VH-VL binders against q2ft37. Designs and how they scored, part 12

Target 1, 241 residues: q2ft37
Amino acid sequence: MGHHLKRVVSPKSWGIPRKTDKFVTKTSPGPHNKNALPIVVWARDQMGIVRNMKEAKHVLREREIIVNGRPVRHPDMGIGIFDIVSIPKSGKHYRILRDKKGRHVTIPIDEDAASSRLVKITNKTIVKGGRIQLNLRDGSNVLTDKQYKSGDSIVLSLKEGQKNEIIDHFPFQPGNMAMIIGGKHSGVVGRIIEHIPVPGSLPNRVILKDESSGESFETIDEYVVMVGRESPAIDRWGIEE
Short names: E, the ipSAE of ESMFold2; O, the ipSAE of OpenDDE; V2, 0.75 times the mean of E and O plus 0.25 times the DockQ between their complexes.

## First folded at step 3 (VH-VL; framework fv_fezakinumab)

Design b1 (at its last look DockQ between E and O 0.24; V2 from the best seeds 0.00; counts 0 for: pae E 6.6 > 2)
Fold by ESMFold2, look of step 3:
Structure b1 (fold): chain C 241 residues (1-241), chain A 121 residues (1-121), chain B 111 residues (1-111)
Amino acid sequence: as target 1 above (241 residues)
Amino acid sequence: QVQLVQSGAEVKKPGASVKVSCKASGYTFTDYYMHWVRQAPGQGLEWVGWINPNSGGTFYAQKFRGRVTMTRDTSISTAYMELSRLRSDDTAVYYCAREGYDFWSGYSDYWGRGTLVTVSS
Amino acid sequence: QAVLTQPPSVSGAPGQRVTISCTGSSSNIGAGYDVHWYQQLPGTAPKLLIYGNSNRPSGVPDRFSGSKSGTSASLAITGLQAEDEADYYCQSYDSSLSGYVFGGGTQLTVL
């Protein structure tokens, strides 16, 4: 009971060597779910800041690791793309991204960049009192009186006194810049040319232009995350070129 | 016993680049962040940046962004700092310094002897 | 333009007590970041003297002590000896600069 994944069979998105240890921690359900990286895998295997599970549990109990402004309590808690991870004792901040091979990578960022996070709106729900709840790709939600659409990205403040306030908005529409987070084109930044709705349960199609190569390509809307308007926000998010 | 052995003194012209090395021994190189700190002649200490030798991740002081690159070679336990487009005010002794355990408050527990970089015409 | 302010020099006779101050702001020491102290003997690399405000690494005599209060920190040296003649630097983290900062340094002269 409670067995762990062998490193050979671990998801490639975790970015750990497959043949160095016998077992790794499996991911518990959490905000990201799909290919989420357990915080203990990040701390021990990617960053080398803890050596074993016992040390990881101690560090987490002491609130030494903060994800998106909240202390992480359990070593199985998953982190995912665009999450902000902070180490308060050393003043170090990181953003989690994915490389072109689909592996989680950790980008060091400064305090200003760590004061907000980018998140995609998955859907919305009208809740009691007629307010709108935006359901976000990371599994969290935000209440708003303003109209936003599924597929848009919003920027949420992590500053004290302003936590979860929407401070920027990147509409999902032709002409705006997006990053692809899955499939063949993972890691590509492109400009939306066309959104092709598909009836029924089939994924909607999106045509983009990779402005670095000039080549157009197609993906599904699930893999598209808006990262800017007409001007790309590549430096703001630390996205791999 | 922890030791950090740095490369020898360098003399450079303005506009050139310099690459300083720092070979670590007596501990597991990839378990500790490495800082670079410089000291101009007769002046105080100035932090340049750090590298995590395990991940390869780097973070630079704002003053040096765009001119400094920190790398490492884990097979020989060596960290490197390269500073480009050198100016006369880059003349300094450049130290590598090991950060105490990775999630501590950022103190440097062991220092190299320093590498003098002189930039003059 | 040191972010942390130290007196430029301090003097004491052998056997006396001296104190070196390190004054910061709300973005560094006042935000709760630890203060570390380094000793630099003439012609040598800095050496860790105090970390985490008050901790002494192995080999540092107990006549060196550190403290922190509010936006300031202090290094105290009792039983002053000739070998203590050196430059002393405090260090902390500054959130507004997103980086580590050193004080300007204090030259200790043993009379």
Scores: ipSAE 0.132, ipTM 0.677, lowest interface PAE 6.6, mean pLDDT 85
Fold by OpenDDE, look of step 3:
Structure b1 (fold): chain C 241 residues (1-241), chain A 121 residues (1-121), chain B 111 residues (1-111)
Amino acid sequence: as target 1 above (241 residues)
Amino acid sequence: QVQLVQSGAEVKKPGASVKVSCKASGYTFTDYYMHWVRQAPGQGLEWVGWINPNSGGTFYAQKFRGRVTMTRDTSISTAYMELSRLRSDDTAVYYCAREGYDFWSGYSDYWGRGTLVTVSS
Amino acid sequence: QAVLTQPPSVSGAPGQRVTISCTGSSSNIGAGYDVHWYQQLPGTAPKLLIYGNSNRPSGVPDRFSGSKSGTSASLAITGLQAEDEADYYCQSYDSSLSGYVFGGGTQLTVL
């Protein structure tokens, strides 16, 4: 498979101009899958940190970009929603979110906020020793001795010496705050009002209410990520454009 | 043109708090990080921290963590720096300074005129 | 105590060339962090003089130039003028301190 994608067919979620260069970096298989934004595209086309692939490679070799507490090694590494991107040279940290149009947006955050990340539990597997492996939406997994449910969100520490420890948990349940991360209502943050199980292979329905506007939204389980309990656990939820 | 207008001089006692304001104009306030730098009388420049006016995110120098709070009011394009538990060695001119576009190593392209904060018994 | 070391003072006659050094370490300049320079006239706020090691903002004469090598940076002023009498500060970032850092400042006297 080629390492490049025609820009004209690049995902709309990348939010990059399509009528410029003929080709753009293709995301390598890994975290976030089709919802991933290559780090080089982020750095070059969104942030303007680097001008070209050559500079990007140099920056990456110098470990100047940190994603979820790990230096990025390859320009085609994908980043996605709720990832934490740090630039040690500037002391700046960012959270990747989605705007109301479903496009990747970069939100500056402080050091404290950058010390952890949110991730949705997709499913869990019992492993030897009685431990539970949580398979996470971004394709990663963590081991735990605690009981969690699919659909819940966990907060993982990115602090040195405490990496990948679960430091918080947001249950998927009515009354808790969630963010829609897919579909036409992507980017909406609201309180879960109702969870409507649907028989068969169809996805369950979820009703959320944006308490700021009073508007209700319907989506499916797959597109819902818990982002808090009574209140959102993060300060900002994207941009309004 | 870019202007940063800071609040007037302050005189405080040890243990008190001071809040300095910096009103920005001539540019989109939320598009640029705002730094705070202080300078004790006859001394050099000392970086205090920065705030992202768009998100409210902050980053403080280790020396001031737990004692400094940077905030902003986007409706009036104003940044604030509050320093608590003031000591005599906090006596300094405090500057707000806009960060130019540089994601790797920030620099300050426009500076306020400074606010003198005097801490004395 | 400044993380970046500058000479306390330099002097030169009008028309001469002077240089101000900024010596860092492996945790700042040596780590590849850019160096910026500021000019502070007496009784005024600092003014950006050089950014990104060697770039001049609009309005800064070309007689001011910056360079960086290894763990050090340098500000050069050619054709020294009386109006150049000021304090000059270098600035960078230090990874060990997790913060932006300034040099101690250099007082330039025009003789």
Scores: ipSAE 0.031, ipTM 0.620, lowest interface PAE 3.1, mean pLDDT 89
ESMFold2 (binder alone), look of step 3: mean pLDDT 94; pTM 0.955

Design b2 (at its last look DockQ between E and O 0.56; V2 from the best seeds 0.76)
Fold by ESMFold2-Fast, scan of step 6:
Structure b2 (fold): chain C 241 residues (1-241), chain A 121 residues (1-121), chain B 111 residues (1-111)
Amino acid sequence: as target 1 above (241 residues)
Amino acid sequence: QVQLVQSGAEVKKPGASVKVSCKASGYTFTGYYMHWVRQAPGQGLEWVGWINPKSGGTFYAQKFRGRVTMTRDTSISTAYMELSRLRSDDTAVYYCAREGYDFWSGYSDYWGRGTLVTVSS
Amino acid sequence: QAVLTQPPSVSGAPGQRVTISCTGSSSNIGAGYDVHWYQQLPGTAPKLLIYGNSNRPSGVPDRFSGSKSGTSASLAITGLQAEDEADYYCQSYDSSLSGYVFGGGTQLTVL
């Protein structure tokens, strides 16, 4: 076994083979939680663009990897679904998605697609000055003067001079397109057919239909992210029409 | 010693598809992006796209989207470029080229010798 | 049609200096993207000559140098030799096209 190392099993969500002969890195505390993929694991094991931790630290120090418009400083920083990862000097941009097996998948995208990111609103609070603070699924926050609902998705600009400007909005409602990001049906994209409120502390139910197959899927509010309106899903999100 | 060995010349009719291969040796195939660049007779260089042999991810120049497909087989360290719906102006030498190690620059440090694809009726 | 503009030809005598320009725009060289240079001898594949604006790969003589300023880049060749007779191409990245772009090429004749 060349390395004389015990095999380390990687979580399926990291999108690399479970049977690997490499050490895994824990995700640092950050916007994404335990479901996030560490940047060094992404760069070394999924992409092959760095060979080891020493090289990864060097490229991060030189600000060569940008996540959601910000240079990554720590190799254990987590990336997650809908994050934009850029290597701008080489003109390479990626969106992180999940496949039908729940694994993180890296989708190459163009400059236009890399200039914004999609994120779900989980909560909202009133802050000093009377503005609304939107709490986002990745743990970050944005301020706005407009009214939005928890469960909706927004598109945030990553362009210089417009960072965190809300440039699009996909309401959580029947008729709009959504992706399931958790549970048994993770990776499914479909149209919301019905939202079923459940009395008490049990989670509300959501029924999605994959119009290409005709199949319906039932999940919970927490696992649903809106990715479009009544019109078919936007290709730039890596989601097929 | 880095080598990129490409498949032989092809003659195709308009509307056909062509698949060019590029076999890599002398380095870790999955450690470097592979680019495809073409050159029409007497003309300059034109970038077609890249593939990451590690992930299988691909990105194509806008002009070729819908007509080009890049793949690889890591078991034989070989990259492929398939171009469909061929036109006479697709006649060119097609090069595979390895992206240099400093991945933030985007340059091609080693090139195959090229595959001439002639599209004629 | 080339996105980066190069003169179609340049000539010099042995021992002289020539400069080949590569003119871009705000979406490529002017946006700060690096410029790379390739030499193509007749009937052969291109060979990397300069990368990252001014770096030489191992084996490239110091007679070849690159520079970049504003929206343009230049390749300088000093002490011209007969074997330098070739086509020279610049390359950069263009953010408006989301792709790599080449100059139209410059044929160098050593007289």
Scores: ipSAE 0.766, ipTM 0.913, lowest interface PAE 1.2, mean pLDDT 86
Fold by ESMFold2, look of step 5:
Structure b2 (fold): chain C 241 residues (1-241), chain A 121 residues (1-121), chain B 111 residues (1-111)
Amino acid sequence: as target 1 above (241 residues)
Amino acid sequence: QVQLVQSGAEVKKPGASVKVSCKASGYTFTGYYMHWVRQAPGQGLEWVGWINPKSGGTFYAQKFRGRVTMTRDTSISTAYMELSRLRSDDTAVYYCAREGYDFWSGYSDYWGRGTLVTVSS
Amino acid sequence: QAVLTQPPSVSGAPGQRVTISCTGSSSNIGAGYDVHWYQQLPGTAPKLLIYGNSNRPSGVPDRFSGSKSGTSASLAITGLQAEDEADYYCQSYDSSLSGYVFGGGTQLTVL
């Protein structure tokens, strides 16, 4: 009988951190970039706030759209799950999430919710001076003196003067709450029961319980994003019912 | 020419719900956000929330969260506002108002004539 | 109490100039959010008068003008006419409330 999990394809771009002088460069692209939504598709086709590419380019030239605290300048820039998209002059803010069918959805949010973003740590790199660079699922990086683990989620401030400060941390461990972002169980929020390391090329397995349905299920660690500790922070980072 | 035609006046008892409609014409309905604003008798204007008719996304003033639902039907270019668990202080004229197209402005350029909702026992 | 403060009333004789103030705070006008103005004639819906601090939509006479400075905005009406008798509201966005806010309204009387 079949398994609930899909096999994982390894990223092809793992080779970029081969030299010390490249330690501060962006690491391999994360899954976010593969499924990224171009900002012009979002603005024109999903939101209807620009009519065409010409108007989209004008709006971007004026720096009117802010993604994760930075102005977007190019219409092909990708956005994805957990990104914060803001139109500050009209006071509109959005979080990008996925629905149960894997489609991008745009959730309007208030100013407080727009002041931080959730990201998953993909891996770590040692950079000049012995500092730790956390490489994040969305392709961005942050420096830290603290020890975080691959698979953890961190919450980064978007507030001026505090940009990229780590203001919260959701460890990847049994007992904590996660959201599934791929495979059969995409969109499910569950509690981690067990992390099953798998040596070799096969993906690590994660067993979770959806406490609302009582169902236990299995997925792979690639699809798991921590969204809380003992209790989920789902009123901020998840899809409301 | 842009027009916003609202449904007629309503009289409700406390605890009931009301659903006000706003039919748009003379422009592309899905190209503009729609706001709802109310005005109690003898008082000023109070913002209730907005809907993006293209996406269906909504955002409500905190005072109304949990009691207001904004929807739309793009096939008939109509926006709706439903307010539940009505109280006497919900008595007001409820306006729909189109947000101006200037992406970064946030103003309301065309208004409906309003729908009087009276809540009394 | 009101987030944006307007005088409750102003008056002027025909042909004169009046101004209507709209005073906010660091979370709205002082944060750089635009101010918009609406005219509400007796028994009618509000009508856009000024948007983006100083822009007039088509059909609004140039004797209406708007300005913004610091945490405040002002609507000026010159050449006052009887038909200008109305209520006037300013509007902005407030980041602390995560929402749009209106002034309390100003009743203009033409003497």
Scores: ipSAE 0.783, ipTM 0.915, lowest interface PAE 1.1, mean pLDDT 85
Fold by OpenDDE, look of step 5:
Structure b2 (fold): chain C 241 residues (1-241), chain A 121 residues (1-121), chain B 111 residues (1-111)
Amino acid sequence: as target 1 above (241 residues)
Amino acid sequence: QVQLVQSGAEVKKPGASVKVSCKASGYTFTGYYMHWVRQAPGQGLEWVGWINPKSGGTFYAQKFRGRVTMTRDTSISTAYMELSRLRSDDTAVYYCAREGYDFWSGYSDYWGRGTLVTVSS
Amino acid sequence: QAVLTQPPSVSGAPGQRVTISCTGSSSNIGAGYDVHWYQQLPGTAPKLLIYGNSNRPSGVPDRFSGSKSGTSASLAITGLQAEDEADYYCQSYDSSLSGYVFGGGTQLTVL
C-alpha cells in the first residue's frame, strides 16, 4: 500500500491545487474511507497552519491537533464531514463540511459546538453479550444498550470523561428536522414531511419542506441526516459527495 | 521585515459602516491568521475576531457577530474588517495583528499602527 | 469589566522590580490556556512582550519575565527603566466566551 498519490489524481473533494507538487499524501484506511481528507492536507493545503510535512509531523507528535476528541498521530489520518477538528492551545475549533461542489470546507465553531459531534447511524450489529453496536456513517461505531434506528442521528460527546457518549438523538421520522447532504439539494435544511419506502433496490424517497420558503424537496434516505427535532440543533452540516 | 499597514482614520455617522484595511508585507500572507483588536479612547484592548487568509474562514467575538465582517484579498495581501450599524461606542482605534506561528495560544506577534474610527453625530 | 483582572496601575523606581498580576478564572488561565503579555507605549500600538506564559520574543530584554500558576499569571520587570513606562496587557483565551480576552491593562509608572 502506497503512502502517496499523484497529486493530479487527488480527489476533487480535497479542493487543493493539483499542479504544485507531483505527489500528495494518501489517506490511510480508516474513517470516511475514500471520502476522507488527510489531516496533513487539511492542515497544510487548506488551513495553512503548517507549511510542510515536517511541521505537520511535529505538531502531530505534540498532539496539537485533536479530531473528534482524540489527538491525531499520523499525517495520513483521514477526516471528513461532521468531524470536529480542534487546536486546543489556540482556542480554535472547526467542523468539517462539504460545499455544493463536494469539496471539503472548514467552518470555525464555538467551544460549545466543538464539545460534540453529529453522526448518522448507518446500521446496527448485535455483538457478543447482547449489546448493540451502532455503525456510523463515518465508519466508526459505538456500543449502546439503547434502541436506535438506522437513519437516526446521534450526538456524541467529545468532552473529556464523556467521550463518545450519546448525549442526544434525532430520530429519522416525519416532523423532525433534517439536512440534505447530497444531490442537487445539498445544504437544504427542512422538516421531513414524508418518508416513502420504495420496493426493490431503489432508494427510499424523502420529502422535506423548507419552512422558511415553503418549498418542498425530494431526496433519498442516503442523503438525509437528521439535525434536530422541532428545531435544528445545528444550522450547518454541509454535504457529502 | 513584517509590516502591517492600515488604512487611514475614518469619521462616520451612527448607523453607517466602516471598512478598515490592513496590508501585510514581509511574510506569506496566507500563512498566518490575522486578528482584529480595537481600543476605545483611554480604554483597554478588545478582541474582535480573526480571519484565516488562506481559507477565508472567520471567527468573531460574540459581541460583534452579525455586525462585523472580515475578508481578505490574497492577491494584494490585504485583510479587511467591516463594521456595520456603527454606534458611538464603536469609536476606537482598530488594530490588525498577525497571529504568531508556533501553535502557542493565539498571541499576536506583529501589530498594525491602528486605524482610528470615530463615530459621531 | 475585563475578563482578566489586572491592577489599574503599578509604580516603581528605576532599578527596582515590579510585578503585574493577571487574574483569570477556570474558563481561561485556569483551563490551561496560555497567557501572553503586550506592552503599549503611549500613542503606539501594542507590542508583544511575552508569549506562551514565559517566552520572550526576539528583542525583548531578559529583565521581562512571565509566569503562570493556577488561575493567574504575572509579569515581572526587573531593573526598571524609564522607557518601561507604558500600559501592559495580559491576554488569553476564554472557553466560556469562545474568544480571546485581554486584561484591563496596567499603567506602569516609573518614578
Scores: ipSAE 0.877, ipTM 0.938, lowest interface PAE 0.6, mean pLDDT 94
ESMFold2, look of step 3: ipSAE 0.772; ipTM 0.906
ESMFold2 (binder alone), look of step 3: mean pLDDT 94; pTM 0.954
OpenDDE, look of step 3: ipSAE 0.836; ipTM 0.935
ESMFold2 (binder alone), look of step 5: mean pLDDT 94; pTM 0.954

Design b3 (at its last look DockQ between E and O 0.02; V2 from the best seeds 0.00; counts 0 for: pae O 13.2 > 2, placed apart)
Fold by OpenDDE, look of step 3:
Structure b3 (fold): chain C 241 residues (1-241), chain A 121 residues (1-121), chain B 111 residues (1-111)
Amino acid sequence: as target 1 above (241 residues)
Amino acid sequence: QVQLVQSGAEVKKPGASVKVSCKASGYTFTDYYMHWVRQAPGQGLEWVGWINPKSGGTFYAQKFRGRVTMTRDTSISTAYMELSRLRSDDTAVYYCAREGYDFWSGYSDYWGRGTLVTVSS
Amino acid sequence: QAVLTQPPSVSGAPGQRVTISCTGSSSNIGAGYDVHWYQQLPGTAPKLLIYGNSNRPSGVPDRFSGSKSGTSASLAITGLQAEDEADYYCQSYDSSLSGYVFGGGTQLTVL
C-alpha cells in the first residue's frame, strides 16, 4: 500500500489546505485510526516547525518531538484528540483537541498539564492473574487492579517513573462533563444530562447540555468522552493562549 | 458584508410591550445564533438571551425570563425580541448580535447598530 | 455589580502600553469559559476586538492582545493611539448565573 494520500482527499479534520501539493502523508495504522493526523502533517502543515519531509525525518531522528511521553520515530505516526505533543528543545507542550467543526486543534499547555493525558476506555479484558486490561480509544491499553467501566475516561501520567499510571478517573454518568468527538456536534463540551439505553444493536443515546449556550445536544455513546466531573478537567490542565 | 439592520427607536409607557426587529444579511441566517444585548444609558452591556434561528430555540437570561420572547422569521432572515411589562429601567439601547463560535463559549462577532427603547410615563 | 470586574477607567499617552484587567471567578473565567473583548467607540455599537481569549478578528491590529490566566483575563494595547479612546468590555459565561456576562466596562482615555 502506498504511503501517500492524495491531498484533495485528505480528511477534513486535518484542517490543511487541499489545493497545494498533490500528495500528503498517509497515517500509518495505529493510534486513533482514521481520526489520526500524521505527525509530519502536524509539524509541517499545522505547526510549521518543519518545511518538508526531509526536515521532518531529521527532527524525528533527533527525537525532538515527543508524543505521550515517547519520542516519535516515524513521520506517519498518527496523533489524535487528547494526545500530548512536546517539543523539548523549545520547552513547548501541546494538547490535541478538536474544534466545533471537528478539526484538529493544537492547544498550548504548560509542563504540568503535559504531564498527563486523557483517554477513553473502550472496553476491558480480564487477563491472567485477575488483572484488568483497559482497552483505550487510541488503541493503547493499560493494566489495572481497579474497576472501571467502558465509556469512562482515565487520566494517565506521563511523568518519568510513573508512566501510564492512572492518576484520575472521570465516570461516564449524568452530571459529569463530556466532550463530543464525533458526528455533527463534534467539539461540543457539555454536561451529560441523560443516558438513554437503546435496545438492540443501535448505539445508546446521550444528551448533553452546553452550559455556555444552554442548548442541549443528542449524540451516541461512541462519540462521548468524559472530560471531567463537576467541571472540565481541562480547567486544571493549564491551557495557554 | 454581514449586516444586522435593526428597527427604529421606540417610546413606550410602563406596562407596555416592545418588539424590536433585526434583519440579517450577508450570511446564512439560520447558521448562526442571534443574541440580544442591551445597554442602559451610560451603563454597561447586559446579555438578554439568544435564539437559534434554525430551530427557533431560545435561551434567556434569568433576569428576563417570563418577560422576554425571542422569535425569528427565516423567510426574511429577521430576528425579533419582544419585552413585555416594560419598566423605566428597561430603557436602553437593544442590540442584536450574531454569535461567532469558539471552543468554550460564544462571542458576538457582528452587531446591529442598536435600537433605543425609552420607557417613560 | 458586574460579574466580571474591570477597572472603571485607564489612561495612557500615545505610544504607550496599557492593560485592562477582567477579573472573574470560578464560575466563569475560572471554569474555563473563554473571554472575549469588545471595543465600543462613543455613540457606536460594540465591536468584537478579541475572541477566544487571544484571537484577533480580521481588521483588528496586532497591537491589541488578550490573555487569560486563572480567574482573570487581560487586554493589552501597545502603541496606544488616539482612536483607541473607547469603552472596553470583557465577556464570558457564568455557569452559576446560567448566562453570558460582561464586565462593567473600562473607559480608556488617551492623554
Scores: ipSAE 0.000, ipTM 0.514, lowest interface PAE 13.2, mean pLDDT 89
Fold by ESMFold2, look of step 3:
Structure b3 (fold): chain C 241 residues (1-241), chain A 121 residues (1-121), chain B 111 residues (1-111)
Amino acid sequence: as target 1 above (241 residues)
Amino acid sequence: QVQLVQSGAEVKKPGASVKVSCKASGYTFTDYYMHWVRQAPGQGLEWVGWINPKSGGTFYAQKFRGRVTMTRDTSISTAYMELSRLRSDDTAVYYCAREGYDFWSGYSDYWGRGTLVTVSS
Amino acid sequence: QAVLTQPPSVSGAPGQRVTISCTGSSSNIGAGYDVHWYQQLPGTAPKLLIYGNSNRPSGVPDRFSGSKSGTSASLAITGLQAEDEADYYCQSYDSSLSGYVFGGGTQLTVL
């Protein structure tokens, strides 16, 4: 699949506009490239709140759908796990999650839950003045003066005066609760037992205990998203077994 | 042509549960959210919650969270509201009401005739 | 007590104009949420009269009109008729409650 997209992208040597020619190049404009769900598929096909593409374009042009605090203008914008989707004029707010089969599910949430979002830190970059930029799984970035690590989750405010403020932190460490977002155990919530670094380019291993079944299982660290600490706060994200 | 036909009156004891049904006809059931609204005798209207029949997603007023469950069966175009741990102040007429297509506003354009639920000890 | 405040009752003679107020707060009408109006005739379910502040559904005569300003809304009924005797409710959304709210209702008596 990946090589097809690269073959479709026209070479610059052909002298055609790459970004203005939709039939020559097609990329997902959203942050969740691999598993992104186009907002039009969500609104029309999963939620039934618009009937067709023409109606979807109209609703988006009117800025009626807000994703992670920003209006979505394009029907092919991608949404993914942990995104907050709001229709503010009707008071409807949603969090995007996945089920155990890896399919998107949409969880209705209240105003308070819609005022923040959970994101995983993928890496960090030192920027001007020695400040730290956290690079997030969804492709967005935040600046901080505090120590956070790759694999941790942070909670970002979506409140208008406080956007991108870090308001909570869930370290990637044994004893803390995580959700699995890929592989055989997708959708499972478990407690970290052990992180097993693997030399070389192979994925690191993570051993977890599924609190609902009591059974232990293994996955790779790429699939692990921290959703809480050892304290019972995990249900605030709508994640229960 | 839109019709919302509700189940018949119920008499319950405190602590019991009740499940009210609302059968829709004359429109595409999964295209419109369904609300539940109640009215105690001689009193005003109180919103209970909504369901999206397409997705099955629900959202409840804070007062009812933990004891209301809204479901639907799309094969028979029927919405349900179940209220548990009943007490005497749950005595009311319970209405289903279809949300108008303007999903931005949350108004109810068609209402069922209501189901009287009486809770007496 | 209702989140949206309506007068408990109002009256008018046939042919006259009456208004019914609906007063909210900064968490509902004042936050820009739409106001809708319902008529409930005695012994019947509510019926939509006005949606989106001022729009009339099919079959509602133009003697019913709605408006919204600031934290308040108003329903006006002109050419009052005996069959207008009913309870009237306003509705909006409240962000503090994360839910839809109704006014306490106004009993209209046609004298």
Scores: ipSAE 0.708, ipTM 0.884, lowest interface PAE 1.5, mean pLDDT 85
ESMFold2 (binder alone), look of step 3: mean pLDDT 94; pTM 0.953

